# Ledger of designs, part 8: miniprotein binders against q96jn8r1131to1294

Target 1, 164 residues: q96jn8r1131to1294
Amino acid sequence: TLEFLENHGKNILLSNGNRTATRVASYNQGIVVINQPLVPQLLVQVRIDFLNRQWTSSLVLGVITCAPERLNFPASACALKRAAWLLRGRGVFHNGLKICEKFGPNLDTCPEGTILGLRLDSSGGLHLHVNGVDQGVAVPDVPQPCHALVDLYGQCEQVTIVNP

## First folded at step 2 (miniprotein)

Design b7_23b
Fold by ESMFold2-Fast, scan of step 2:
Structure b7_23b (fold): chain B 164 residues (1-164), chain A 93 residues (1-93)
Amino acid sequence: as target 1 above (164 residues)
Amino acid sequence: NPLEEIFKKMEELIREFIEAVRSGDEEKADEILYEMIELMLKAIELAKDPEMKWKLLEIVFRMDEALEKGDFEEVEKLFEEAIKTMKEALEKS
């Protein structure tokens, strides 16, 4: 069963059998990681449950290739300098550097109820799914093993893992 | 020149701020930002050029709004704008 790891950012509270993550303070310290590696064809999905529009930016999601169980998380996922491929706003980032200007929808404008998914294809390409629609390959040749990461940054204060 | 001393310190602090944000050291980033705002307020007091004074004051208000929204990208841009404003004023005087 898919759950968020109990190693997470300090502002996170897990509930609903570790399938719901709530950021209880501020706008940062909201990184969570799925408890199982992404293997090809596994679709990991989260639903945006609550947005606080006091903040400007919203959630970041992607993958890390380091072991997450004992990782000291930075305040924001974009501060990860190694082993990270992230989707933020409309951009694709590798280890903090923007490698694509415009991919998929603007994550800062996705409303409550949006379901966001991450999946590896058989060639190691990382796909973003939005409300069941495959947006294409955001990152080719992701090293394995890798783990799905969600950063409840800014507006996004709650997400829940959704089964297919 | 007191403004030149402030300018040099602001250039040092922005590098430290970027590194603190990159390393996820929220406590350090907050401390540096507090010091940067104090330096900007001091520069406003010392400035003789009304254009520089009002420009820096506008940047301070915009930085406060960006901080409330957690928009560190905007904060960094505004701080770069403040440094540029001070540099231009120093070249004039």
Scores: ipSAE 0.000, ipTM 0.163, lowest interface PAE 12.9, mean pLDDT 80

Design b7_23g
Fold by ESMFold2-Fast, scan of step 2:
Structure b7_23g (fold): chain B 164 residues (1-164), chain A 93 residues (1-93)
Amino acid sequence: as target 1 above (164 residues)
Amino acid sequence: NPLEEIFKKMEELIREFIEAVRSGDEEEARDILKYMILLMKFAIELAKDPEMKKLLEEIVKWMELALKDGDFEEVEKLFEEAIKTMKEALEKS
């Protein structure tokens, strides 16, 4: 069963059997990680439950290749300097460096109810799925093992893991 | 003391703001500044001294202008002076 790990950002409250993550304060300290490694063909999906439009940026999602169970998370996923491949806004980032200018939809404008998914293909390519639609390969050759990460940053104050 | 906790949080946020500006992360800097403005507005509601309320309102106006203009380099100077002035006013009350 897919769940968010008990190790998470300081502003996160887990509920619904650790399948719902709520950021209860501020705009940051909202990183959560899925409890299972993202193995090829596993589709991990989260639904955006609540947006607070007073903030400019919204959720970030991607993968990390370090062990997450005891990781001391920074205030935002973008501060991760190693072992991180992230989708933020329209960009793809590796360890804080933008490696693609425009990929998929703008994550800062996805409405409540949007379902976002991450999947590795058989060649290690990281795919983004939006409302069930594969956006293509955002990152080729992701090292394994890797773990799906969601940063409830800015506008995004709640997400829930959903099954296909 | 809610006001003291707000001021401590604002001191933490200014360090994060400076780092975001220096690293070129304008989106993060913008969100930090928005949060600072929210905390300042909360502080205005908690302040009892009319002079303190007026001062905090002036600071919020400066911060909102900086947010609109995207002039983040000046925000650091304004915010540090604001914190210093607010602490001095609290010590006198």
Scores: ipSAE 0.006, ipTM 0.364, lowest interface PAE 9.8, mean pLDDT 83

Design b7_34b
Fold by ESMFold2-Fast, scan of step 2:
Structure b7_34b (fold): chain B 164 residues (1-164), chain A 93 residues (1-93)
Amino acid sequence: as target 1 above (164 residues)
Amino acid sequence: NPLEEIFKKMEELIREFIEAVRSGDEEKAREILKEMIELMKKAIELAKDPEMKEKLDEIVYRMLEALWKGDFLEVEFLFMEAIDTMEEALEKS
């Protein structure tokens, strides 16, 4: 059973059996991590439940290759300078460096109800899925083990893990 | 604490920036960005942590690049990232 880890950003409240994450303050301190490693063929999906349109930037998702259970999270995932591959807006970032300008749809404009998924293929390629549609390989050769991370940043105040 | 005063001013400026962009007041948005950059330069000067100095300097560079491209959405994100950086620095101190 997929759940969010109890180690999370300071502004997060977990509910629904640790399957729903709500950011209860501000626009930052909203990082959550899935409770088990992202292994090939595992599709991890979250649904955007609530957007606060007073902010402009939104949800970031991706993977980290460090152990998440006792990690001291920064205010935003984009501040991670090691062991992090992230999707923000239309960009792909490795350790804070933009490695792709435009990949998939703009995450800053995805509406409530959008289902976002992460999956590793058999070659270690990280795929983004949007409403069930595979967007292709965002990042090749992700080191393992790795862990799926969601940053409820800016507009995105609530997400829920959904099963395929 | 001088950094705490800068943090408060930056939080006020981002709200004004978002309002200016939404109302289509590009001139006001550019003025606010100029004020933000000046505050960030002060923060860089006051910061003793080389990592914080490097992060803020990088954000200033990226803000200027985004402004050149006319990407006000990216500028807004960078304002938020600058404030995030300041908040972390204040928590550590």
Scores: ipSAE 0.176, ipTM 0.606, lowest interface PAE 4.6, mean pLDDT 85
Fold by OpenDDE base, second read of step 3:
Structure b7_34b (fold): chain B 164 residues (1-164), chain A 93 residues (1-93)
Amino acid sequence: as target 1 above (164 residues)
Amino acid sequence: NPLEEIFKKMEELIREFIEAVRSGDEEKAREILKEMIELMKKAIELAKDPEMKEKLDEIVYRMLEALWKGDFLEVEFLFMEAIDTMEEALEKS
């Protein structure tokens, strides 16, 4: 069963069998990691449950290739400087460096109810899915094992893991 | 702790900035940004961690660029990054 790990950002409360993450304070400290590593063709999806329009930025989605159980998470995913591939807005980032300017839809403008998915293909390419539609390869040749990461940042205050 | 004071002020200013932008008060938004940049410069001076200094310098540069372009979304994000950077520094101290 896919769940968020107990090791998470300081402002996160888990519920619903650890399938729902809620940021209960501020705009940051909202990083969560999904327990099972991504394997080829496994689609991991989260639904945006609640957006707080007090802020303009939104969630960050990506993967980490280090063991997440004992990580000391920074206040935001953008501060990850190792073993991190992230989707923010329309950009793709590797260890804090933008490697792609425009990819897929703008995550900052995804409305509540949007289902975002990550999937590794057989070649190690990381795909983004939006409402079930494959947006293509965001990151090629992602090292394995890797874990899906969600940063409940800015507007995004709640997400839930959903089945495909 | 002067760095902590700067941190708290920045948190306040970011909220004011967002409000100004939403209300369409661009002039106020720009004024707030200028104040934020000044605070960040002070933080850089006070910071003992060279990595923190480097990060903040980069953020300031990008803020100025974003301001020039009128990209307030980017400015907001950069403010948050600055706050995150400072918060982490405080936690390590």
Scores: ipSAE 0.017, ipTM 0.352, lowest interface PAE 6.2, mean pLDDT 87

Design b7_34g
Fold by ESMFold2-Fast, scan of step 2:
Structure b7_34g (fold): chain B 164 residues (1-164), chain A 93 residues (1-93)
Amino acid sequence: as target 1 above (164 residues)
Amino acid sequence: NPLEEIFKKMEELIREFIEAVRSGDEEKAREILKEMIELMKKAIELAKDPEMKKELELIVKWMEYALKEGDFEFVEKLFEDAIKIMKEALEKS
């Protein structure tokens, strides 16, 4: 079964059998990683449980290609640089660069209850799913192995892994 | 107007900060952020509205955390908030 790794950002508290992640302080240090590699056709989904409108930006979703079990997580996922492909707002980012301007809905405005999913297709393309709807390929040819990550940044203070 | 001069300096520092971040010069970005924090502290001293002082103090606290963590993207959002507060202070001067 899918769970968040016990190695995570320092402001995270895991509960519900490591299926719920809560950021208990500040606005950052909220990176969590799924305990299994993202292999083709595996759909990983999280539900947004709590938004704190004190902050402007919200959660970031993506993949990392470095081993997460012993990684010293930075304050935000963007600091992972070449190891990460990230969806933030409406953009797709890699190594500090915006590689796609508009993709899917604006993640900074998704309400509580939204279910966000990540999946690799058979060609290594990374897909975003929103409330069960495939948004298409955000990133082609993702290096493998890779791991799904969620950065509970800014507004997003709680997410829970949900089954399809 | 001392607050107006601080506002002008903040605008210049923000431009330099963005350039440093874009060029990958983390050390220069840190130096500029430290200067911006000190400038914000001067703005707090000059502010007369107690609520404005409280809001600026919170912004400085988060800027200091961002400096410690190296979270420069969050700093850009904090500057947008700081600019709005400073503009409001100038209108109430």
Scores: ipSAE 0.000, ipTM 0.183, lowest interface PAE 12.8, mean pLDDT 80

Design b7_41b
Fold by ESMFold2-Fast, scan of step 2:
Parts: sequence; structure tokens; C-alpha cells
Structure b7_41b (fold): chain B 164 residues (1-164), chain A 93 residues (1-93)
Amino acid sequence: as target 1 above (164 residues)
Amino acid sequence: NPLEEIFDKMYELILEFIEAVWSGDEEKAREILKEMIELMKKAIELAKDPEMKKKLEEIVKRMEEALKKGDFEEVELLFWEAIFTMDEALEKS
């Protein structure tokens, strides 16, 4: 059973059996992490439930390679640069730098109801799925173990884990 | 690469700024923001692309206005916009 970890960003409230994450204040402090390592064949999916359009940027998806259970989360996933591979807007980021300019759709413009998924293939490539459509390999050879991360940043104030 | 060095320092400052705002240390947040603005001005001098220079100048102007208002939420958004703009400047360098 997939759930968000109870260790999360300061502004997060978990509900629905820890399957729904809501950012209840500001535009940051909204990092959540899935409770199980992202292993090959596992598809982790979240649905965008609510967007607050007073903000410009939106959610960030990715993987983190450090142990998340007792991590002191920063205000934004970007602060985890060395241990994180992140998809933000149209880019793929690692080590604080954009490593791919245009990958998949623009995450800042995905509407409410969009289902976003992360999956490792058998070769360790990280895939993004959007509404069931595989966007391809965003990051090859992800170090393991790794955990799926969602940063409810800016516009994105609520997501819910959905089954494949 | 001087521009790349500035970008690395901006990332160090954003982490410190986030922690200062989170802990309620307004004085420290203000100090960090001033340092960020100075790094941005140095980046403007080093940038080769006229369009990028203009964009960075506009961001600096907005950051200075936000600092006067004490709007740290707007300042954080401008920080991210500056980081994105610096990514583009580095790719063009």
C-alpha cells in the first residue's frame, strides 16, 4: 500500500489514510515522499487535485536517494540538489543544474485532474508518465535505493496517490 | 568560469535565505537578499547576451522593490526566477 511518509514539509497536512497531501499555508514547505522505495516495475502515481493560480510555478516531481524517514526537509526540493533528480516546469535538474532543457509537458501548466507517474525501468531509467502516457527516460541509471518525491510548490496545493 | 561561480554562490544563498525565512530571522533574510542582489549585478556585467542582461536587470529591479516592501514570499518567487534566468545565461555562455 502506497502512502506519503509522515515525515514531510512543515506546511503539509496528510489525510485519506496518508494518501492525500494538502499544503495548507504559503507556497513552499510542501515536500512529501512515498513510503516505499521506487523499485523497477513500481508505478507511483499522483493526481493534481487543486491549483491556486495566484502563484506562478507548480509542483516538482522526482526521486531522492537519501533516507527520507528522518530528513529535515528544506522549504523547496531544489535544496536537495545533490541527492535529488527533479522534474520542474519543462526541465530535468540534478546537482542544482538543468541537465535537460525540454522533457515532457510543462509541469507548470498541467491542469487539475492530471495524473503524473514515476517509474523505473529494468535498466534503472526514470520515466515520467502523464495521464497514462510514458514520456520516456528523463534520467538514466538512477542510483538505488531511491524514493519518489513530490514538492507541492506554488500553484499545486493538493495531490492524491492513485492506483495504476 | 566567473558566471558559473556566481551561480553556485546563488544556490548557497538561496538555501540560507530559505532557512532564515523559515526560522523567522528577518534580519538575516534581508542580509542574504542584499548579497543576492549584488551577485545578480555582477552576473549582469559578465553576461554576453543582451536579452539575458535585460531580463536579469528587470529581476533585480523587482527584487529591490520587494525588499523595500518586506514581502519575503514575493522575494522567494523572484529568487527562483533569477535562478531560472541564470540557468539560461550559463547555457548561452
Scores: ipSAE 0.025, ipTM 0.310, lowest interface PAE 5.5, mean pLDDT 81

Design b7_41g
Fold by ESMFold2-Fast, scan of step 2:
Structure b7_41g (fold): chain B 164 residues (1-164), chain A 93 residues (1-93)
Amino acid sequence: as target 1 above (164 residues)
Amino acid sequence: NPLEEIFKLMEYLIRWFIDAVRSGDEEKAREILKEMIELMKKAIELAKDPEMKKKLEEIVKRMEEALKKGDFEEVEKYFELAIKFMKDALEKS
């Protein structure tokens, strides 16, 4: 069963058998990682449960290629640099660089109830799924092993893992 | 030339602040933001146009609110405004 790792950002509280992550303070320190590597064909999905309009931007999701079990998470996923490929707003980012503009929907505007998914295809392409719809390849040739990451940044204060 | 000196320093501080926020170095970001606030207050004292003073004061107020809340994302929105008003003040001097 998929769960969030017990190693997470400082502002996270896990509940519901480690399947729900809540950011209980501020706007940052909200990184969570799925407990199993993202292997080809595995679809990892989270539902946006609660948005706080006090903040401007919203959740970031993607993959990291470093081992997450004892990682000292930075305040924001963007600080992971070379280890992370991230979807933020409408952009795709790696190592502080925007490597794609206008991919998929704007993550800063997805409403509560949206289900976001990550999946690797057989060629190592990272796919974003939105409410069950494959948006295509956001990142080609992701190194393995990698792990699915959600950064409960800004507006997004709660997500829950949803089985397909 | 005091406004020009402040403007030059603000450009460096804004860049370093953005880098610190994006790299997750919250302590460095707080230090830089505090210095930016103090420089903007000095710019307010040097500005001659009352409307410009009010705009700079609003930017400072928002920066101080961001510092209290730890919401550095909000303060990024005011950096372009700060730069525009600093340039405007410099052109008038």
Scores: ipSAE 0.000, ipTM 0.193, lowest interface PAE 14.2, mean pLDDT 81

Design f5_dA
Fold by ESMFold2-Fast, scan of step 2:
Formats: structure tokens, sequence, C-alpha cells
Structure f5_dA (fold): chain B 164 residues (1-164), chain A 83 residues (1-83)
């Protein structure tokens, strides 16, 4: 079964059998990682449970290609110094640099109840799914193994893993 | 020659941290002789700096990363080529 790893950002509290992540302080230190590698055709989905509108930016989704079990997470996923591909707002980022200006919907405006998914296709293309709808390939040729990452940044204070 | 735009986005709930960000970035811009735009929107600080060469871009990035590490803030940075 899919769960969030016990290694996570310091402001995270896990509950619901490690399937719900809550950021209990500030706007950052909210990185969580799924407990299994993102293998081709596995769809990993999280639901946005709670948004705090005092913050401007929101949830970041993506993958990392380093082992997450003992990783010392930075304050924000966009500060990761190792191989990371991230979706933030409408942009696609690789190791902190913006590689695509506009992809899919604006993640900073997704409401509570939105279900966001990550999936690798058979060619290693990373897909974003929004409420069950495939947005297309955000990143081609992601190296494997890789792990799905969610950064409960800014507005997004709680997410829950949901099954398809 | 090509020009580049660096955009840094920082969120912090601490007004003293916002004040330090503004002061340190303005100081850096004066030191390096570059123009900077800083926008403060509630708890979000957006910094826009333009570099007129790749060499200046790399110099700016190194100094910006050093400063952000020193400030201990979370940030997003992106770079675009400007004509």
Amino acid sequence: as target 1 above (164 residues)
Amino acid sequence: GKKYRITVEIETDDPEVIKRIVEEIERLARELGVRVEIRVEGNRVTIIIEADSEEKLLELLERIFELLYKLGVTYTIYITEVE
C-alpha cells in the first residue's frame, strides 16, 4: 500500500496510517515522499485537504532520483541540490531552474478537494493528472529509480493519498 | 549581447525577515552595480534582477544563493533570457 515515508520535513505530522500529511507550522519544511519508487504506470494520487489563504504559493509535486529514506530535506523542494523535477504554479523545474514556463493548470489556484496525480509512462515521461485528467508529459526521460515527492508549501497544509 | 532575468520568490511570515531580505538585496545590487526590482505582497517577496551577460548572470547567481542560505529562507528561483 502507498504511504508517506517517516523521513519528511520537520513541520510535517503524519496520520491516517501515514497516508495523511499535515504541515503544522509556518509555510515551509513540508516535504513528504511516497514509500515506493514511482514505477511505470503506477499512478500516485494525493488530495488537497486544507488550504490556508494567508500564504501566496501552494503545493509542489514532482520526483527525485536520490534515495529518500535518509535524505536531509531542505526548507523547500525547489532548493533541492540533487536530481529533482518539480511542478510548481504553472512551471516545470529541474534542480531549481525553470525548464518550462507553462504546463497544465496553475497549482497555486487548485481548490481543496483537487486530486493531483503523478505517473511515469513506458518511455519514462512524467505525467501530471488533475482530477483524473492526464495533462500530458511534463518531463521526458526521467531517470529511474525515482520517487514521488509532495511539498506542502505555502497555502497547502494537508494532503491525503487516495487510490484510483 | 544576450540579457538574462533572474526571478526569486520568497515566502515568510516574519516581517523582520522581509525587512532583512529587502536590505540585503538592495545592498547586493548596489555592490554589483545591477538594477533590482523588489515587490512585497503580504508574506511574499519577489526579486527581479537583470544581467547583461552570462558572466554577470553566474556572478549574480552565486551571490544570491549565498545570501539566501545566510537568510535561512525557502525560495524558488528561475532564469529567463530577455531580448
Scores: ipSAE 0.005, ipTM 0.172, lowest interface PAE 13.8, mean pLDDT 82

Design f5_dB
Fold by ESMFold2-Fast, scan of step 2:
Structure f5_dB (fold): chain B 164 residues (1-164), chain A 83 residues (1-83)
Amino acid sequence: as target 1 above (164 residues)
Amino acid sequence: GKKYRITVEIETDDPEVIKRIVEEIERLARELGVRVEIRVEGNRVTIIIEADSEEKLYELLDRILELLIKLGVKFEITVVEVE
């Protein structure tokens, strides 16, 4: 069963058997990581439960290649640099560089109820799924092992893991 | 009253300068009771801050400009009135 790790950003509270993550303060310190490696064909999905529109940006999705169980999480996923490949807004980012300008929908505008998924294909390509629709390869050749990461940044204050 | 969004884009290769910018801007936002978002991507820092009054906008601009000029960093500031 997929769950969020008990090691998470300091503003996160886990509930619902560690399947719901709520950011209880500010706009940051909201990183959560899935409890098992993202292996090829595993589809990890989260539903946006609550958006606070007093903030400008919204959630970030991606993968990290460092061991998450004892990681001291930074204030935002963007600070992870070389260890992370991230989808934010319409961009794909790695090591502080925007490696793709327009990929998938704008994550800053996805409404409550949107289901976002991450999947690694057999060639190591990272895919984003939006409401069940594969958006294509966002990142080719992701190093393994890697873990799915959600940064409850800005507007996004609550997500829940949902099964396919 | 109108709301204003300030976007500050900063470029610097000095990680200690980045750290100072983040700390000072978060402190400023806390003191003025305004919302701020800061993103650090390599040598680029993006600050998005919203002011719900013209008085707060002017105070924010003045203090942000003072900080960035003192630090000697390359920056651009954009102000937009938001509905």
Scores: ipSAE 0.006, ipTM 0.398, lowest interface PAE 9.5, mean pLDDT 85

Design f5_dC
Fold by ESMFold2-Fast, scan of step 2:
Structure f5_dC (fold): chain B 164 residues (1-164), chain A 83 residues (1-83)
Amino acid sequence: as target 1 above (164 residues)
Amino acid sequence: GKKYRITVEIETDDPEVIKRIVEEIERLARELGVRVEIRVEGNRVTIIIEADSEEKLEELLWRIMELLEKLGLTYVITIYETE
């Protein structure tokens, strides 16, 4: 089943069979990647377990189209130069550049217990799911292969992969 | 109790980017009520932050790093515990 890769940001500790990621220091260096490509119709879900309100921003999630197994991760996902599509706050970003102003709920305000999901549709559209509800297409025509990524940035210090 | 000092060091050859960094960081520090010292020496910008509250220090540092990442800049952070 789904697990986080052993290659991750330096502040991450994996537990629970590599299904829980905890950021153990600071506010950054918290990138984790799912262990298999995000293929069409696969729904990858993570639950927000713990928020540290010392910070104002929170979890970022999305996809990357480079091979993550040996990648040297930057301090934050938004610094990725390797064809990354990210959802942060209310925006959609490609390699750090905002390509959509408002999509879905504000990720900086999602409470503990929120379940966030990523799925590709049959046309290559990337969907965000929030507590089981499909928010629609955030990014059309994602190149493949791609891998689901979670950046435990700022407030978000722990997430767990869940498969309802 | 404890006090913390953080320095953030940035290098860029673009004087317009340097000006933008100085202006934005001074604005953020003012908004958050945090004291900072900014030194500009040629193409090097050094930001010195001191606080006795980890919360305030980290909030400003995070805002600064978001700005620098948005501008595509590399930076070096050094943390010192004082007192």
Scores: ipSAE 0.000, ipTM 0.166, lowest interface PAE 13.5, mean pLDDT 79

Design f5_dD
Fold by ESMFold2-Fast, scan of step 2:
Structure f5_dD (fold): chain B 164 residues (1-164), chain A 83 residues (1-83)
Amino acid sequence: as target 1 above (164 residues)
Amino acid sequence: GKKYRITVEIETDDPEVIKRIVEEIERLARELGVRVEIRVEGNRVTIIIEADSEEKLIELLQRIYELLTKLGVEWTIKIEVTE
């Protein structure tokens, strides 16, 4: 079964059999990683459970190609300088560089109840799914193995893994 | 008597966090009746506060520490004592 790894950002508390992640402090230190590699055709989905509108930015989603079990996570996923492909706002970022200006919906405006999914296609393309709708290829040729990452940044204080 | 100058340097790339730091520090300065100067340069916030008593210094240090740890930002502090 899909779960969040027990290695996570310092402000995270896991519950519901490690399927719910809650950021209990501040706006940052909220990185969580799925417990198994994102293999082709596996759809990993999380639901936005709670938004704190005190903050302006929100949830970041993506993949990392480094081993997550003993990673010392930075305060924000955007501070990852190596091996990271991230979706933030409407942008796609590779190791801190914006590689696409507009992709999918603006993640800073997705409401509570939104279900966000990550999937690799057979050619290694990373897809974003929003409420069951495939948004297309955000990143071509993701190196493998890779791991799905969620950064509960800013507004997003709680997410839960949901089955397809 | 003695004057205490507190210089706090904060780095954060979140503009909402910068705004909140500015607002909270200005509120704290009004509450304690101390002089404050705040300079924002991109992602760096420099706060200079001058206190004229040890009691105010201790209160300022406690409240600043609480604020910045709550916000989870990286920061440095320098305290200078002058006549």
Scores: ipSAE 0.000, ipTM 0.179, lowest interface PAE 14.3, mean pLDDT 84

Design f5_eA
Fold by ESMFold2-Fast, scan of step 2:
Structure f5_eA (fold): chain B 164 residues (1-164), chain A 83 residues (1-83)
Amino acid sequence: as target 1 above (164 residues)
Amino acid sequence: GKKYRITVEIETDDPEVILRIVEEIFRLAYELGVTVYITVEGNRVTIIIEADSEEKLEELLKRIEELLEKLGVKYRIRIEEVE
């Protein structure tokens, strides 16, 4: 059963059997990680449950290739300077550097109810799925093992793991 | 009593920088007792502040410029006398 790890950003509260993550304060300190490695063909999906329009930017998601169980998370995922591939807004970032200007829809404008998914293909390509639609390969050749990460940043204050 | 309107237009893609700007500007406005309006549209932040004296205007300009230079963002400032 997919769950968020108990190691998470300090503003996160987990509920619903660790399948729902809520950011209870501020705009940051909202990183959560899925409890098992993202293996090829596993589709990990989260639904956006609540957006706070006080903030401008929103949810970031991606993968890290370091062990997450004891990781000291920075205030935001984009501050990760090693072993991280992230989708933020329309950009793709590797270790804090933008490597693609425009990929998929703008994550800062996805409404409540949007389902976002991450999947590795058999060649190690990282795919983003939006409401069940594969957006293509955002990052080729992701090293393994890797772990799916969601940063409840800015507007996005709650997400829930959902199955197809 | 002349009134002054300061319009600050900022461009940055970093949402953390945007929030730092918003928080610092609201803090400054509360500290100096001035009215502020902030609009965020994509990567653009527009700040409008109204000051009722030249002394407040100059203090605001100094503090805002120091903040934005420290953050390394692209910005432009317009000052208008209103009324």
Scores: ipSAE 0.000, ipTM 0.119, lowest interface PAE 17.5, mean pLDDT 83

Design f5_eB
Fold by ESMFold2-Fast, scan of step 2:
Structure f5_eB (fold): chain B 164 residues (1-164), chain A 83 residues (1-83)
Amino acid sequence: as target 1 above (164 residues)
Amino acid sequence: GKKYRITVEIETDDPEVIYRIVDEILRLAIELGVKVEFTVTGNRVTIIIEADSEEKLEELLKRIEELLEKLGVKYRIRIEEVE
């Protein structure tokens, strides 16, 4: 079964058998990574459990292609300088550079209970799923191996892994 | 203690700069033993504090200004006593 790695941002507390991540302080230092590589057709899903609306932006989702077990995480996922493809708001980012202006729904406005999914297709395209609906290819030709990453940034203070 | 509203308006194109400033202010408040509530609205940070002494309020304001100067951002600070 899927779990969050014990290597995570310093403000994260894992619970529920490492399937729930809670950010216990601030707005950042909330990066978590799934314990298994994102292989083609594996659907990794997280549910937004709690939003703190005193902040304006919310969680970031994506993949990294470096080994996460010993990675020294920056304060936010968007500060990753290499090997990262991220979805933030409506944008798609590679290593901090915006590569697509508008993709899918605005992640900053997804309510509590939303289930967000990441999946690679057979051609290496990274897909975002929102409440079971495939939003299409956000990033083509993702290098492998890669690992699903969630940044509990801003509003998003708790997520839980949901099995399909 | 007296309650104060501190409003900080920051000229920046990067919303994460606002967040970093809030995080630093919260850290300063903990160090000074001051309770703080805050709200972020666009580029404005509103902070409600209850201070035991004017000395603690002055120290907090001084350190906020030093942080903003160090970050090289343009800003406006307004403070008012509230009931």
Scores: ipSAE 0.011, ipTM 0.369, lowest interface PAE 8.9, mean pLDDT 83

Design f5_eC
Fold by ESMFold2-Fast, scan of step 2:
Order: structure tokens, then C-alpha cells, then sequence
Structure f5_eC (fold): chain B 164 residues (1-164), chain A 83 residues (1-83)
């Protein structure tokens, strides 16, 4: 069963059988990682449960190719300097460097109740799904194994893993 | 005490954007009472700044990210705890 790993950012509390992640302080230190590698055919989905409009930017999601169980997470996912491919706002980032200006919808404007999904296709392309709609390939040829990551940054203070 | 080093690497072909980044970062460092080092080499800007508390680190990171996203530039941020 899909769960968030016990190793997470310091401002995270896990609940609901480690399927709900809540950021309980500040705007950062909110990185969580799914407990299983993202393999082709697996669609990992999270629902945005709570947004705090005190903050400007919102959640980041993507993949990392390093082992997450004992990783020392930085304050923000975009500060990961290796082995990370991330979607933030409308941008695509590789190891903190913006490599694409406009992909999919603006993640900073997704409302509560939005379901965001990550999936690898058979060619290793990373896809974003928004409310069940495939947005296309954000990143080609993602190295494997890789792990789905969500950064509860800024506005996004709670997400829950959604089963099919 | 505990210190944090932020290294920001930025790439943009717009010299006016470079000038704005330099000015905004200098102002931010002064507001927070921090020392900053900025290198400009053509279209690349490297910013190195140390925060002497986690609270200042969080404010610095937030404002740098907001500025760079608003300007639409390519950037990379690295954060290290140094003692």
C-alpha cells in the first residue's frame, strides 16, 4: 500500500496510516516521499486538502533518484542539488535549475480538492496528471529507480494519498 | 553558533534583470543584517549569503525564491548548514 515514508521534512506530521501529510509550521521543511519506487504503470496521486493563503507559492512535486529512507532533506525541494526533477508553478526543474518555463497548469493556483498525479510511461517519461487528465511528458528518460516526492511548500499545508 | 550558507546561481541574458537582482539581494541582506557576496560574469550571477539563524534562513530563502520566480529567470539554490 502507498504511504509516505517516516523520513520527511521536520515540519511534517503524518496521520491516517501515513497517507496524510500535514505541515504544522512555517512555509517550508515540508518534503515527503512515497514509500515505493515509481515504476511504469504506477500512478501516484495526492489530493490538496488545505491551502493557507498567508503564503504566495504552493506545492512542488516530482521525483528523486537517490534512496530516501535516510536522506537529510533541505528546507525546500528546489534546493536539492542532485538526483531531483521537480514541477513548481509552471516550471520544470532539474537539480534546482529551471529547465522548462511553461509546462501544464500553474501549480500555485490549484485549489483545495485538486488531485495531482505522477506516472512514468514505458519510455521513462514523467507525466503529470491533474484531476485525472494527463498533461503530457514533463521530463523524458527519468533514471530508475526513482521515488515520488511532494514538497508541502507555502500555501499547501496538507495532502492525502488518493487510491484509485 | 549554527550558520547556514545559501548559494544561488542565476542565468539571464537581460542586463537590467541582473542589475535588479543585485540591487534587491543587497537590500535584503542589509534588512536582515547579513553579509552577501555577489559575482557577476556575463549572463551568470552567483550569490553567496550566510544566515546566522534558521529564522533568517527561512526569510531569506522565501524572498529570494519569490524574487527569482517573479523575474522568470533560470536559477539553482543550494543550502548548507555550516558551523
Amino acid sequence: as target 1 above (164 residues)
Amino acid sequence: GKKYRITVEIETDDPEVIERIVWEIMRLAEELGLTVVIYVDGNRVTIIIEADSEEKLEELLKRIEELLEKLGVKYRIRIEEVE
Scores: ipSAE 0.000, ipTM 0.123, lowest interface PAE 17.4, mean pLDDT 82

